# Miniprotein binders against p81326: the designs that were tried, part 91

Target 1, 226 residues: p81326
Amino acid sequence: MLHFGGFIMEINHISKILEKEREEYIRNKVEEYLKQGFSKDDAVNKANQSWRTYIGHRIQDVIYNLLKKFLKDSGLKVTTDKALNNRNLPEELDKVKRLIAINYGEYLFLPDADVIVYKVENNDIKIIAIISVKNSFRERRFETTYWKLKLKESPVTSHIKVFLATPDKDNEISYKCPNGKPKKMRIILEYELDGIYFLKEDFEETEKAKHFGKIVEDIIEISKKL
Key: E = the ipSAE of ESMFold2; O = the ipSAE of OpenDDE; V2 = 0.75 times the mean of E and O plus 0.25 times the DockQ between their complexes.

## First folded at step 6 (miniprotein)

Design nb7 (at its last look DockQ between E and O 0.66; V2 from the best seeds 0.70)
Fold by ESMFold2, look of step 7:
Formats: sequence, C-alpha cells, structure tokens
Structure nb7 (fold): chain B 226 residues (1-226), chain A 80 residues (1-80)
Amino acid sequence: as target 1 above (226 residues)
Amino acid sequence: SKLEVEIEVRGNRIEIRIEDGKIRITIEVPDEEEAKFIALIIKELAEELGVDEEKLRELVKLIEWLALMYGAKVEVEIEE
C-alpha cells in the first residue's frame, strides 16, 4: 500500500486534504451557528475560532497515525501523553511514563510530549523521541525547549530526542533571517531542539530543520544506535 | 476522458468505485457520521482533480492518505 520512500512527495497530499477538511468544517459550523440564531458575521467568526481549536487537535492525531503506521515495521511503538494520563494504565505504558518523568525534587511530572516513540527489547523499554506538535507560536513559544533542557539534566533521560513538528502556516519560524534580520524564535528552537519538522514545503531547510517526511527515517536511524 | 467516481456510504464503510468497478476502494471508520464526512472530502478531492486515466493514480494516493490521516482501515482492489 503506502510506502516509506515517497514521504517527501506526500506532504502536499496532507496539505490538500487538510484544506478541504477546513472548508467543509467551516461550512458546517456556520450553518450550525446560523440555526442557533447568530448573525452571519458572528457565525463566521465563531466558526473560524472553532476551527483554530479543532486544527490543533487534528494535526496531533494525523502525526500520531502517520508515525504509528510507518514505524511499526521497524519494531518501534508510538503512544501519546493523553494515553499516559489514562487512569487505567497498562503495565507497558506505565513503564513508558516512568521513563520520561522529570524529577522536581519530591515531585515527578511528565513533559508535555504530544507523541512519544519507544521500543521494547527483552522486556526493557527505551524511549527514543518525543514530538511536540505546535500549530502556532503566539503562546508558549519555547515550551518545547524547556522540556528538552529538563530532559538533558538527568543521565536517565538525556538521550531522549526532542522534536518539534509544525505546519507554521504563518511563517513564524520558517526562516532564520527573514529580510536579513535574525528571527530569535527560529534560531533558539533550532539550536536547542534535536530537530524541527515542517508540514509544508516553503521553509528554510537546514541539518535540523527538515521536511516532515524525513522524521520516520531519522527516528529509525536513531533507534539503531540505542 | 473523465472517469466516473462513484461513492457510497453504508454504515461505517465507504465504498469508492472507479472505471466501472475495476478499482474498488473500501474505507472502514468508527461511525456513520465520520464516514459521511470523509466521503464528502473524497468527492470534493475527485471533483477538484478532474479524474481521468492520467490522474487516477493521484486520486488513489489522496484517498489512501486521507484514510491514513484518520487511522482508518483501507482496502484497495484492482481488477484486470
């Protein structure tokens, strides 16, 4: 069916699909709000606001489904921070949770990791990477960097790769020096994180800033070293 | 020449038939409402693309990616 090697040329498929989903979602929400008695202008504003909340969740789900599919044959498993917060936690996931927890003295907390990649060998679990998914950078601009720095503080977690995945539709971090001026947010994110993966074609590619299609290959290569 | 793309929703399943049934794609999703939404997206993608023999492979790829993005089970059957 779907094959690993064509991932770069598949990014525009994701974008085309998400745009059609947006168009239909907004159309449906406008009709719903109009039926509730809102004016046309209010219905449109509310639908756009609803979409902004929805798309953040949607992109996380897409990334989870893609990684789960394409990493499976390499013996790699994928979970989410949502799954790790489940009250009814299976033993395997409980081990994953303990292996990414950050020590704050008397307290242990999970980093905000949207997607977690790990492997299981001889009943041992090795955390490979966490992927933070950001749709925009208006708030919590450096949250992912904070978690990378905290994971680096302990030899137990310092090997864990921390990636950021983003469509960056508003070009907030797509270029290092737009108009000749250094973009602080892009520079710091690229410096501190292990990689930034863009779900779009138009951005400045570097050794750490790549097309999202490269993330599967990168994770597999990292896993072979661990 | 343009090819006819037929889309049918039966419960939680979406069936897409192309080229008089030579290509049959089945997508299984959690529920009927999701199936209806996905079927609408497929219809819009097919209309925008303007499917003919040259673009048939691209449409199938779009449908497979759409199913994958939903974590949906997909089966593609191609006859002689």
Scores: ipSAE 0.665, ipTM 0.879, lowest interface PAE 1.0, mean pLDDT 86
Fold by OpenDDE base, look of step 7:
Structure nb7 (fold): chain B 226 residues (1-226), chain A 80 residues (1-80)
Amino acid sequence: as target 1 above (226 residues)
Amino acid sequence: SKLEVEIEVRGNRIEIRIEDGKIRITIEVPDEEEAKFIALIIKELAEELGVDEEKLRELVKLIEWLALMYGAKVEVEIEE
């Protein structure tokens, strides 16, 4: 039980809620597909496929909302890459966008930045951390690592911490060496990233691999050093 | 005995009454379209929980977490 700001971050409650969301979502989607004329089996299969896409975005939103709430009292601000994908940005967000941009010569591109934590001091913006959220590692397994390495190449972005947050339901990166066999993905991600935060209890904890409940404290500590 | 929970949804506002109003919870969700879905989740959570005081406290916590997960405002009023 991690007490932060009077709230105990309980991963079990989050997991229980997400399971109820799944049940309700699947029920609604099955009904929708049945009304469209699909068979029961097809409707269930389509609903499950739809859920896999939905839950990925949902977890990102959850993490955003949690960080926004728990970092508020520390004076830290939170945004998302989606919020930055606008032609008309407020000045503050336009500055944030520019401060995370990666130089490719003639072009500037943004890293995958599901959640961005920053502070405003004396009208200057400092980017503290980027959190990549992954529900599964089936695709783009090392994309977050790529962005971390790219951010390191510039003195403008080299200080930005890059974290991975995941429930890792399939235990793809929960353990370094299960059954005596090294998991390449866990080892590389932990080596290259500034931290991995698990939205679960059953994982191998290290200096860099921690329970998600510690992310708020870690971000606050980093913010004090910048 | 099932926990008696009354849930009303009005726009982006969810009002929950537990035990004839001994506990009143109000949720204001940022997205109105999600309010009905959230209400259904609360109903399902409540149906799984028995009527004992410990389970009631757990339900309140779950509702608070649910609201937080959606970026919603939540207010809890407990009659002493």
Scores: ipSAE 0.772, ipTM 0.909, lowest interface PAE 0.5, mean pLDDT 91
ESMFold2 (binder alone), alone request of step 6: mean pLDDT 75; pTM 0.704
ESMFold2 (binder alone), look of step 7: mean pLDDT 75; pTM 0.695

Design nb8 (at its last look DockQ between E and O 0.25; V2 from the best seeds 0.00; counts 0 for: pae E 11.4 > 1.5, pTM E .707 < .8, SAP 72.186 > 70)
Fold by OpenDDE base, look of step 7:
Structure nb8 (fold): chain B 226 residues (1-226), chain A 80 residues (1-80)
Amino acid sequence: as target 1 above (226 residues)
Amino acid sequence: SKLEVEIEVRGNRIEIRIEDGKIRITIEVPDEEEAKFIALIIKELAEELGDPEEKLRELVKLIEWLALMYGAKVEVEIEE
């Protein structure tokens, strides 16, 4: 079991790796875009945008793998929205997909569900939690909140916990009232969501805002109540 | 003191030798450029001053994270 202290150290090492990777990634992408005929400024901007997309996927994959590993012994299962985007799903995943679907009248759509945690009991599937992973809040700041509210509207999905996991590198939601000024985004996200989990040390901890190391325990506890 | 490690990178494969080769760790990653970065981080960690046993524990944890992050295959060989 990754002790809390060990987990923090590991996050620091991850951040160091990612920063070094970023420098080389940006350099290579800038060169690529320059060869495509973009200006230096455009090449840099495009490279930075490419990096944001790339690193977002990497962090999502890490969180998925971590949850899968640490929840395995508890008998909980983990999947992703990507895995559900298949025409031919195994029966179990097809059931998972149906149990997270949101009704829009004539249409059913899936929420953004980077990671989905569920259990199988007596051949019945119960969805426990959806984890949205965000590296930055530059775009779609309240998208996770929208999905949480939509899930609450149905008795089929109202029990599903929605968590946000983020490194919050730019300190967009790490503190509620830095310098005495309320951060609207932190306050709203914490109010509407079931929890925010930080992949960092420097944040304001509350009942709902916790270090990512606590997410496994919290999910296991929730699973016992469902 | 520092953890004495030998690190070799061959393509997408990193070979780490610890304690004069008593412990051999092989890391294979999907991307060759990723292997270079990983090797660099491992080297930096190993060169940091500290208790060798503590550094070894840190290294093992780092490798576990790397496996999760990059989909790396890790093989450990310990000479008895």
Scores: ipSAE 0.027, ipTM 0.446, lowest interface PAE 4.2, mean pLDDT 85
Fold by ESMFold2, look of step 7:
Structure nb8 (fold): chain B 226 residues (1-226), chain A 80 residues (1-80)
Amino acid sequence: as target 1 above (226 residues)
Amino acid sequence: SKLEVEIEVRGNRIEIRIEDGKIRITIEVPDEEEAKFIALIIKELAEELGDPEEKLRELVKLIEWLALMYGAKVEVEIEE
């Protein structure tokens, strides 16, 4: 039996570790874009965007595999929005997709959920939680809160817990009142979401803002109540 | 006083040498990209921990976790 908490130090430092590689990554990408004919300013902008996508995918993969492994013995299953966007879905995943879809009149869209936790009981599927993984909050700051609010609009999806997982390396949401000033983004995210799980050690802990190492326990406890 | 940990990546293999090579751990993962990522995690953990006994304990926990998460093949050689 594995001890989940023993790896907290490593996963909490993923963003820090990858940031040490950022300079080489950016340099290589700028050179690639310059070779394609972009101006230096455009190449730098594109390289920075490429880095944000790259680091986000790396963190998501670790979180997905960790949750899949440690939730299995509790009868909980894990999938991703990428898996649900495949055109040829197995029946089980097609049901998961239908259970989280949001109705916009004539259109049905999936929320931007990176990782989805569900269980199967007697051929019925119950969605437990959606985890959004954010490396930074520079552009789409409140996207996760928007999806929580949309899920609350229907009795079919209103029970779904919406979590945010983040290294928050730039301390954009780590504290409620840094330097005595209310941090609107942290306060709103904590108020609207069901939990924020930090992939680092230094942040203001609350009932909803926790170390990422607590997420497995929390998901299991939620699943028992459903 | 400090336990020195040397980490080397060659292709999809990570070699960890502890106590002047008395303990040698080789980890084989699916590809080179994952080997580089995992080696970086191990290096960061080793740099944060100054206490030799705690460093060894945490490295063992990490290696056990890697074996489960990635299906990594792990070889351990202990001298004498």
Scores: ipSAE 0.000, ipTM 0.298, lowest interface PAE 11.4, mean pLDDT 78
ESMFold2 (binder alone), alone request of step 6: mean pLDDT 71; pTM 0.663
ESMFold2 (binder alone), look of step 7: mean pLDDT 72; pTM 0.671

Design nb9 (at its last look DockQ between E and O 0.87; V2 from the best seeds 0.74)
Fold by ESMFold2, look of step 7:
Structure nb9 (fold): chain B 226 residues (1-226), chain A 81 residues (1-81)
Amino acid sequence: as target 1 above (226 residues)
Amino acid sequence: SKLEVEIEVRGNRIEIRIEDGKIRITIEVPDEEEAKFIALIIKELAEELGLSDEEKLRELVKLIEWLALMYGAKVEVEIEE
């Protein structure tokens, strides 16, 4: 049985692999755009823009795969918002979807949850946590906190932990006081969310701001309290 | 002084043979295009490491295991003595 260990080594492996994926992805895209008749400069710009979109989806897939693998032996299941939006859901996933939906009068909406962790006990489903995956905080910076607050409004969903997972390569939320002044975005996210998990080594670690490798232990601990 | 690494893609499977098959790694992924991409990544990682000794080989194996986990792939490692 594999366990998360050696934060530094795990994060180094993930980041090294992602960098190689980036290099190969960009190489392929540049060739593709050149064949379409774009100039060298335009092909490079388009390839980089394509990667910025791709990396967000890629990080979500990585988190899903890691959680699915490492939570399996604890009896915990993992799904995604993409899977919950499929037509004609299996009964189990339909129940998961109903348990996280938020009522807006005559409308029902799912919160923006990229990855959902739940368990099944005696045909009952209990949602443990949702993980929002953010590569950048340029837009919709506090969307995740909004969903946490909405989930707290109902006794059915108030127990659900809301986590944020991010590489935060541009250091948008890595430190509370990077230049001696409070970083509003980091302070508010850490205060309102149940945890922030960084897919990198260089950040200010606190009780709620941790290396990504700790997320499995935290989820298992939470699930045992429920 | 460099270890030989051979990488072959067979449909949705990647076979990696090191030192004339003394070490064989098999990775099974969801589809063929993903297998081809992953094989290229492994090739690039091996070239960057410069497999000159057993320490670097072990690091490559760890990177392959992490890569497989990141794609939700099944991995098998066979070592012949």
Scores: ipSAE 0.599, ipTM 0.851, lowest interface PAE 1.3, mean pLDDT 85
Fold by OpenDDE base, look of step 7:
Structure nb9 (fold): chain B 226 residues (1-226), chain A 81 residues (1-81)
Amino acid sequence: as target 1 above (226 residues)
Amino acid sequence: SKLEVEIEVRGNRIEIRIEDGKIRITIEVPDEEEAKFIALIIKELAEELGLSDEEKLRELVKLIEWLALMYGAKVEVEIEE
């Protein structure tokens, strides 16, 4: 049983693994593009572009797998918006889907919910948290905030915690005021969301901005209050 | 002596043998298509660590366990006493 006591060491391992994945992925893609007749420079550029898309999904999958495993012993369940995007859902997932839906009058829409944590008690489902996973903040910077605000508008969803998980490799939100200049995105995200969890060590820690290793404990604690 | 790491991929199953089988690690990946890729990563990790001592071996085993976890794979580690 990987004792979580060493979670800081855990992120270092994750980062090391992801770096090796990148190296291998790029190598494979470059070879593929060379075989397709691209120049070396074009192949490298295309491989890098492909990686940017791939890594976004990969990190989401990693976080899903981590949470699924580490929350299992607590009796908490984990799913994804992708799993909910089906016409034929098991009853449990259909209930989960309905419990995170946002009302737009004539329509119900789902928030972006890369990972959904819920519990089942006495055949009742309680949604605990939604985790948005972002590798970069170049696009849709405040989309997670939008969904948080929308979820707050309904008594059905107002209790749902919304967390952001990110490696923030480009230090877009790692610090509030680097060099005396406020990072508006960090400040707003931290203010509006229930927490930001970093898959890195070099960041400004606050009550809401924590190391990703704390997310399991925080979710379990929240689950006990619901 | 460089600890020899043998890696075999059979479908969705990765078998790793270290020190002539003194350590055996089995990984069952949920996606068969990822098995070869994971095996390559393990190979690269092993090569980077340069398995020369027991500490490095322990580190490799931990990395493999994390790797398996990251892929939602099952991992079993057997160490011969």
Scores: ipSAE 0.788, ipTM 0.913, lowest interface PAE 0.5, mean pLDDT 91
ESMFold2 (binder alone), alone request of step 6: mean pLDDT 76; pTM 0.711
ESMFold2 (binder alone), look of step 7: mean pLDDT 75; pTM 0.703

## First folded at step 7 (miniprotein)

Design Bd1 (at its last look DockQ between E and O 0.54; V2 from the best seeds 0.00; counts 0 for: pae E 3.0 > 1.5)
Fold by OpenDDE base, look of step 7:
Structure Bd1 (fold): chain B 226 residues (1-226), chain A 83 residues (1-83)
Amino acid sequence: as target 1 above (226 residues)
Amino acid sequence: SDLEEYAEMFIEFAEYLIRLAEELLEEGRPEFAIEWLKMAVRFLQMALELARKNNLDELAERIEKLIERAKELIERAEKIKES
């Protein structure tokens, strides 16, 4: 238990370390956009947008690698939707891709899946969980919820757990009813998703809303029931 | 044991962080490399504590070597940062 506390604290530092790059990144991007002929205001806005994309990818990469390492000893494998966006896939990944695909009649599309956790048993692949990693919720607030609902519609994918991992830097979903006012986004996400995992300390904990430090244990437990 | 598994997890993640820091050093960003290296050291220290509690001497030695490596990289990064 004592060791879990230390781990939790270090997880919180991941977001903090990444955010330290913001000032330098913004400054450099503003300068770049100014050289391209944009106004100062436009340059700042574009830089901020670029930062959001950049930091989003950075946190996804860290979380992916963290989960990959932490789940390895449990015999669980981890991949990403990006890794599946290839024409020539290894057989294993091709199977993973097919097992998370959503049917739209004439077309199959993949859900947004920043992290995909699966196991291989007796040459059969079982998808355990999809984890969406979001640094902020300014755009596409319910995209993860949409994919969860779509996955539920098929017996092939209905068992797949969908989790959200976020530092929630802006406290958009950290509390259900701050100051007595319900936060629609938190309530809906918690209701529709299988879990929300926070890379921070200051949040309202519930059965579904937990610290990110618990995600490994939860995934392992789910995998044993599959 | 559960504790040994946690130690290995922390070691593996620390090694990833060290690689990440090395990439940042190559990119000329020592200030950020240092932050990841410090985190790696903290994870390794946690692993070391677990190893010692379980009398895993070989594992402890391995962890200590990794800590030393990370600290050396921090020193290198600090020198680069000052220049």
Scores: ipSAE 0.430, ipTM 0.761, lowest interface PAE 1.4, mean pLDDT 90
Fold by ESMFold2, look of step 7:
Formats: C-alpha cells, structure tokens, sequence
Structure Bd1 (fold): chain B 226 residues (1-226), chain A 83 residues (1-83)
C-alpha cells in the first residue's frame, strides 16, 4: 500500500473550508429567522445554533464517506450508529449491532458512536474501531471516554479501538499545556482514548494525537493484528 | 495495479464531493458548494498526476472530464451566488 502523503495534507483543510463559509451561512440564516418574526437577538442565537448543528452533521458525513471509500480496498466496511438504530436491519448489520451493544441489566444500548469500522472474515464479523466525531466540547466533552471505558469492561468488546475526530476550531484540546498550564480535557482524552485525529494542521502532535489523514493507515494496521 | 487503485480512491471521493456540492446548490447554498468543488478538483488533480506519470491514458481522460465538470459547476454556483 502506498503512502497517503498528499491526501493527509488535503484532508486537514476541511476545517478551513467550513470556516470560510461560516459568516455567509450565519448572515443568510439570520435573515431567514428575521423573516419568520424572531427578534434580532433571537435570530442571531438561532443562526449560531443552526451553524453548529449543520457543521457537525457535515463533518460527520464527510468522514463517513471518506472512510468508506478509502477502507474498502483493504476489505474493511463502515457503518454508522444511525444506520444501526433502524428497526429492520439486514443480517450483517444486525450482527454488528449485537457485537457492540452494552448491557445495562434490563436494557441493551448502543454506544454513541458516529462511525463504526468492521470486517467480515469467514462469515464472522469483527469490530475494529469506533470513531466519535466532535465539533465542540461544550456539553458532551467526555462522552467518548465513557464509551471507551464501557467497551473495556467486556472481553467481547475490549479490543475495539475508540478514536475521536475533530476540527477543534476553538483550540479546546489542540495543546497539552497552553501557556504552561495543563489542559485537563486534552490530557484526559489523549490518555483514555486510542487516538485523537485533528481535521486541521495546527495542534500538538503526539503518538496518539495525529493529523486526520493518518487514520486510514492506522485502522488498516490495527485490522491486520486482529 | 496498486497505483490505479490508489488513484481511484481519490476519484471516488472527489465524485462524492461533487455530489455533495450538487445537493448544496439545490438547497440554495452555492457558497458552500464552491468550496467543496475546489477540494474535489484538488483530489482529481492529484489522481491525474498519478495517471499521467503511469501512462494510464483512459483514466487520465476520465479524470480530465471530471475536472471540467467540477469547474463548470463552480461557474454555475458563482452565477447563482450573484443572482
């Protein structure tokens, strides 16, 4: 397999692309809300909320399609937690769902994973990795670490790698010790997760904190060990 | 060959980006569509270089057509943006 050198650089530019369009999106959305009768203050707040939702869903969709296309040559398949929540699943996806479900006594729940990578060998399914896509760390900052810890509790799921993918536009986790002070969120996320993949160029790179373009090669390498 | 498969990954992702941009144009979001189309062209240019270096003429011709389609969509999006 060849290196994804140019690919790595290009993918890191997603955050820049989205930021260039933010002001126009918000301006247009404010106009829409004003026409619906909202006050100026309410329209601005709703437009900003709309942007955050839009950019989050957009990033997730792009990551899903990228992984699906770049992993298929290695025999790896990709699905989403949204697809697994459908009531009438194909047999293959029903098996994926059963292999990742977490037991809470009377209840079984799927982890909140955005993208799931698996392989099929001799009609057996093996879950390789879960990628959580986060645009912001305001409300659910440690959700991904919770799911990693739950997956580690069972010998059936303890092998599953849990990754975080983020543009981290506001530099909430880009550096371990900005201004000489430890950033609690970055340190805990990096310690607990199997990897953090940044959709931008400027961040503190470590063995676990990498450019997003490395995720394809990392997943392929992990799949060879399972 | 492995080089052909590598180039094809870039092409397939660029085709996804073009479809994404077409959806954005239908939604009345030409500004967003233009940026994704520019990224698609960059992926296609990388695939084109690989195809030309390896004398894959039929593949190179397909990539060139996709680049021209993406550029035409950029022009269409610019017209929508101005109107």
Amino acid sequence: as target 1 above (226 residues)
Amino acid sequence: SDLEEYAEMFIEFAEYLIRLAEELLEEGRPEFAIEWLKMAVRFLQMALELARKNNLDELAERIEKLIERAKELIERAEKIKES
Scores: ipSAE 0.358, ipTM 0.767, lowest interface PAE 3.0, mean pLDDT 85
ESMFold2 (binder alone), look of step 7: mean pLDDT 87; pTM 0.858

Design Bd2 (at its last look DockQ between E and O 0.72; V2 from the best seeds 0.00; counts 0 for: pae E 1.9 > 1.5)
Fold by OpenDDE base, look of step 7:
Structure Bd2 (fold): chain B 226 residues (1-226), chain A 83 residues (1-83)
Amino acid sequence: as target 1 above (226 residues)
Amino acid sequence: SDLEERAEMLIEFAEYLIRLAEELLEEGRPEFAIEWLKMAVRFLQLALELARKNNLDELAERIEKLIERAKELIERAEKIKES
């Protein structure tokens, strides 16, 4: 238990380390945009938007690599939606892509899937979970929920667990009823998703809302039931 | 053992962090490299504790070497940062 506690605490630092780059990043981007002829206000706004995208990708990459390493010994594999966006895919990834695809009649589209966890047994692929990684909830707050609901509509994909991983820096979903008022986003996300995993300590823990340190164990447990 | 498996997971992730830090050093960003290296050291220390507790001497030695490597990289990064 003590050793798991240490690991959990270290996970919390991931977001903190990434955020340390913000001031430098913003400064450099502002200067860049000023040189491009933008006004100061526009430069700042663009820099902030660029940062949001940048930090989002970085945290996704770290979490992807973390899960890749921690799930490896269990025989589970991980990939990303980006890796699936190729015309020529290895057979395994092509199968993964097809198994997470959502039917829109004439078209199949992929859900947003920052991390896809799957297993290969006897040349059969089983998708276990999709993890959406969000640094903030300013945009597309319920996008992950949409994809969960869409996946649930098909017997092919209905078993796929959809998890949200977030540091939730702005405490947008850390608590259900802060100050006695229900936080709509937390309540809906927790209700619709299979789990929310926080890369922080200061949050309201529930059956579905856990520390990110639990995600590996939960995924492994799910994988055993499939 | 469960403890050995946990230690290996921590080691592998720490190795990733070390690589990430090395990339940052190559990019001329020693300050951020140091932060990841410090995290790597912490993960390795956790792994080392697990290894020692389980009397896994060979694993402990491997971890200690990785810690040493990470610390050396921190020192290098600090020198670059100060230059």
Scores: ipSAE 0.334, ipTM 0.715, lowest interface PAE 1.7, mean pLDDT 90
Fold by ESMFold2, look of step 7:
Structure Bd2 (fold): chain B 226 residues (1-226), chain A 83 residues (1-83)
Amino acid sequence: as target 1 above (226 residues)
Amino acid sequence: SDLEERAEMLIEFAEYLIRLAEELLEEGRPEFAIEWLKMAVRFLQLALELARKNNLDELAERIEKLIERAKELIERAEKIKES
């Protein structure tokens, strides 16, 4: 339904926009930290840490709004892990939370499901997919695969598709075998997850590694099978 | 009506992008607001093509007004950036 070349190409520009924000943000933060008396190396490290804190929510918000707008006419609803952590959950969202939670004895934890897609049929809720949004892979590189494996352990959650969405600005997972050498992160993530969706143009496309703009039709097709 | 639904989805996302850009302008970040506004205009242009192709004249007029608003915000952001 959303197979316009212009739509897919425009979505790929998100990575370029974020990189421009990073460049100016880092420059300004380095200057701020230098004025506070930090060394050049410390100022750069702190600026990068500040950027990671700042941009994570922005990417997630953009992706959430995109999916919410483009999935609603297909009878699909979208929420976030932030919304599920509110104290005053509507009954519908409380059910969504219960349907994705993983039991660890005395404790019940949500997987790292930044964005959740579900449908409601006659007061029954079916989780279609969760999307993990990652700006970089310097830390917790395989956490998303852990949650996919945990969801696979139960027949009640094994149907839930687990996707990764990323600009992958540093090309950490963009290619399977750069210069003929296997990239472990890309190979393992692609093998274990149901899909990787890139917010940029330059990456190695495969059956599971696609332009982000294709995620909408993929989710709709999956929902029809469930 | 399928083409109308596609146009409405594009419009709604573009309106979100315009709101994001307005927030950036209020934060004094016009250079980034311009980039999000350009993306919004491209989405609105895609929606306008769908509306005109399907003879949805009132929808097309609504989209044209949104494009003009976004372009005015770009001009405002450019002036702020240059100052």
Scores: ipSAE 0.568, ipTM 0.852, lowest interface PAE 1.9, mean pLDDT 87
Fold by ESMFold2-Fast, scan of step 9:
Structure Bd2 (fold): chain B 226 residues (1-226), chain A 83 residues (1-83)
Amino acid sequence: as target 1 above (226 residues)
Amino acid sequence: SDLEERAEMLIEFAEYLIRLAEELLEEGRPEFAIEWLKMAVRFLQLALELARKNNLDELAERIEKLIERAKELIERAEKIKES
């Protein structure tokens, strides 16, 4: 009640807030673009693009702060790929960066990890999970799966869980075709990734595709097994 | 205690939501600020219930003041929205 159930219920309200914000934002932006002389179709397209830009950083920030606050009680720490790209890193973050980097011969690259969860035991760091946040799947739709597959190739990184978090407001991966078949992109993402967390209410939940509110408990459970 | 840490977790996230709402008010979006503030109040109410059931009077008072502040911001946002 006051423990897990209450937290999940309140966290899932983020989905409702984002839906209300999107509808009002798009309505207002469509009106604005129509006044500027754009066609209805162009106004709608521009409004949707404007929304993705407007909300993208906020969704990442909300998820980062939620995980940072709610995982603290379990001794887990949270950082971002933006923090890891600073030239002068604290020793702890420098170690995190090294433990998540992927080797391409003479080169090392970071995966696209918007949010990174790790723990510190003594002076050793263990990476628990990375979360990729996506508002749209129009470009680079399998980039998260590519990074998951690359991480699996090394014993240093193969244990790292890779999650996708998405509002999926355009039903790009939460839609089922009339014949009941999930979209190809949904099938591939769910198969390759360790989980998908939807910031929306209306979708078919599975063992790996869940309401966003479950992410906190899932990460805590994973960290206890590592 | 674990319960105190859990209450602090809820408080810190609610404080983040209040800051987010203040930014939305500065952007001229009171309708969105109200929704995030309502969420902050709900998290603070959960924290308050935990504090009261465990007789953490100082923490309960701190939470009550944060709820009051969030509600004052909601009233301010509602007035801005109406005008």
Scores: ipSAE 0.429, ipTM 0.792, lowest interface PAE 2.8, mean pLDDT 85
ESMFold2 (binder alone), look of step 7: mean pLDDT 88; pTM 0.865

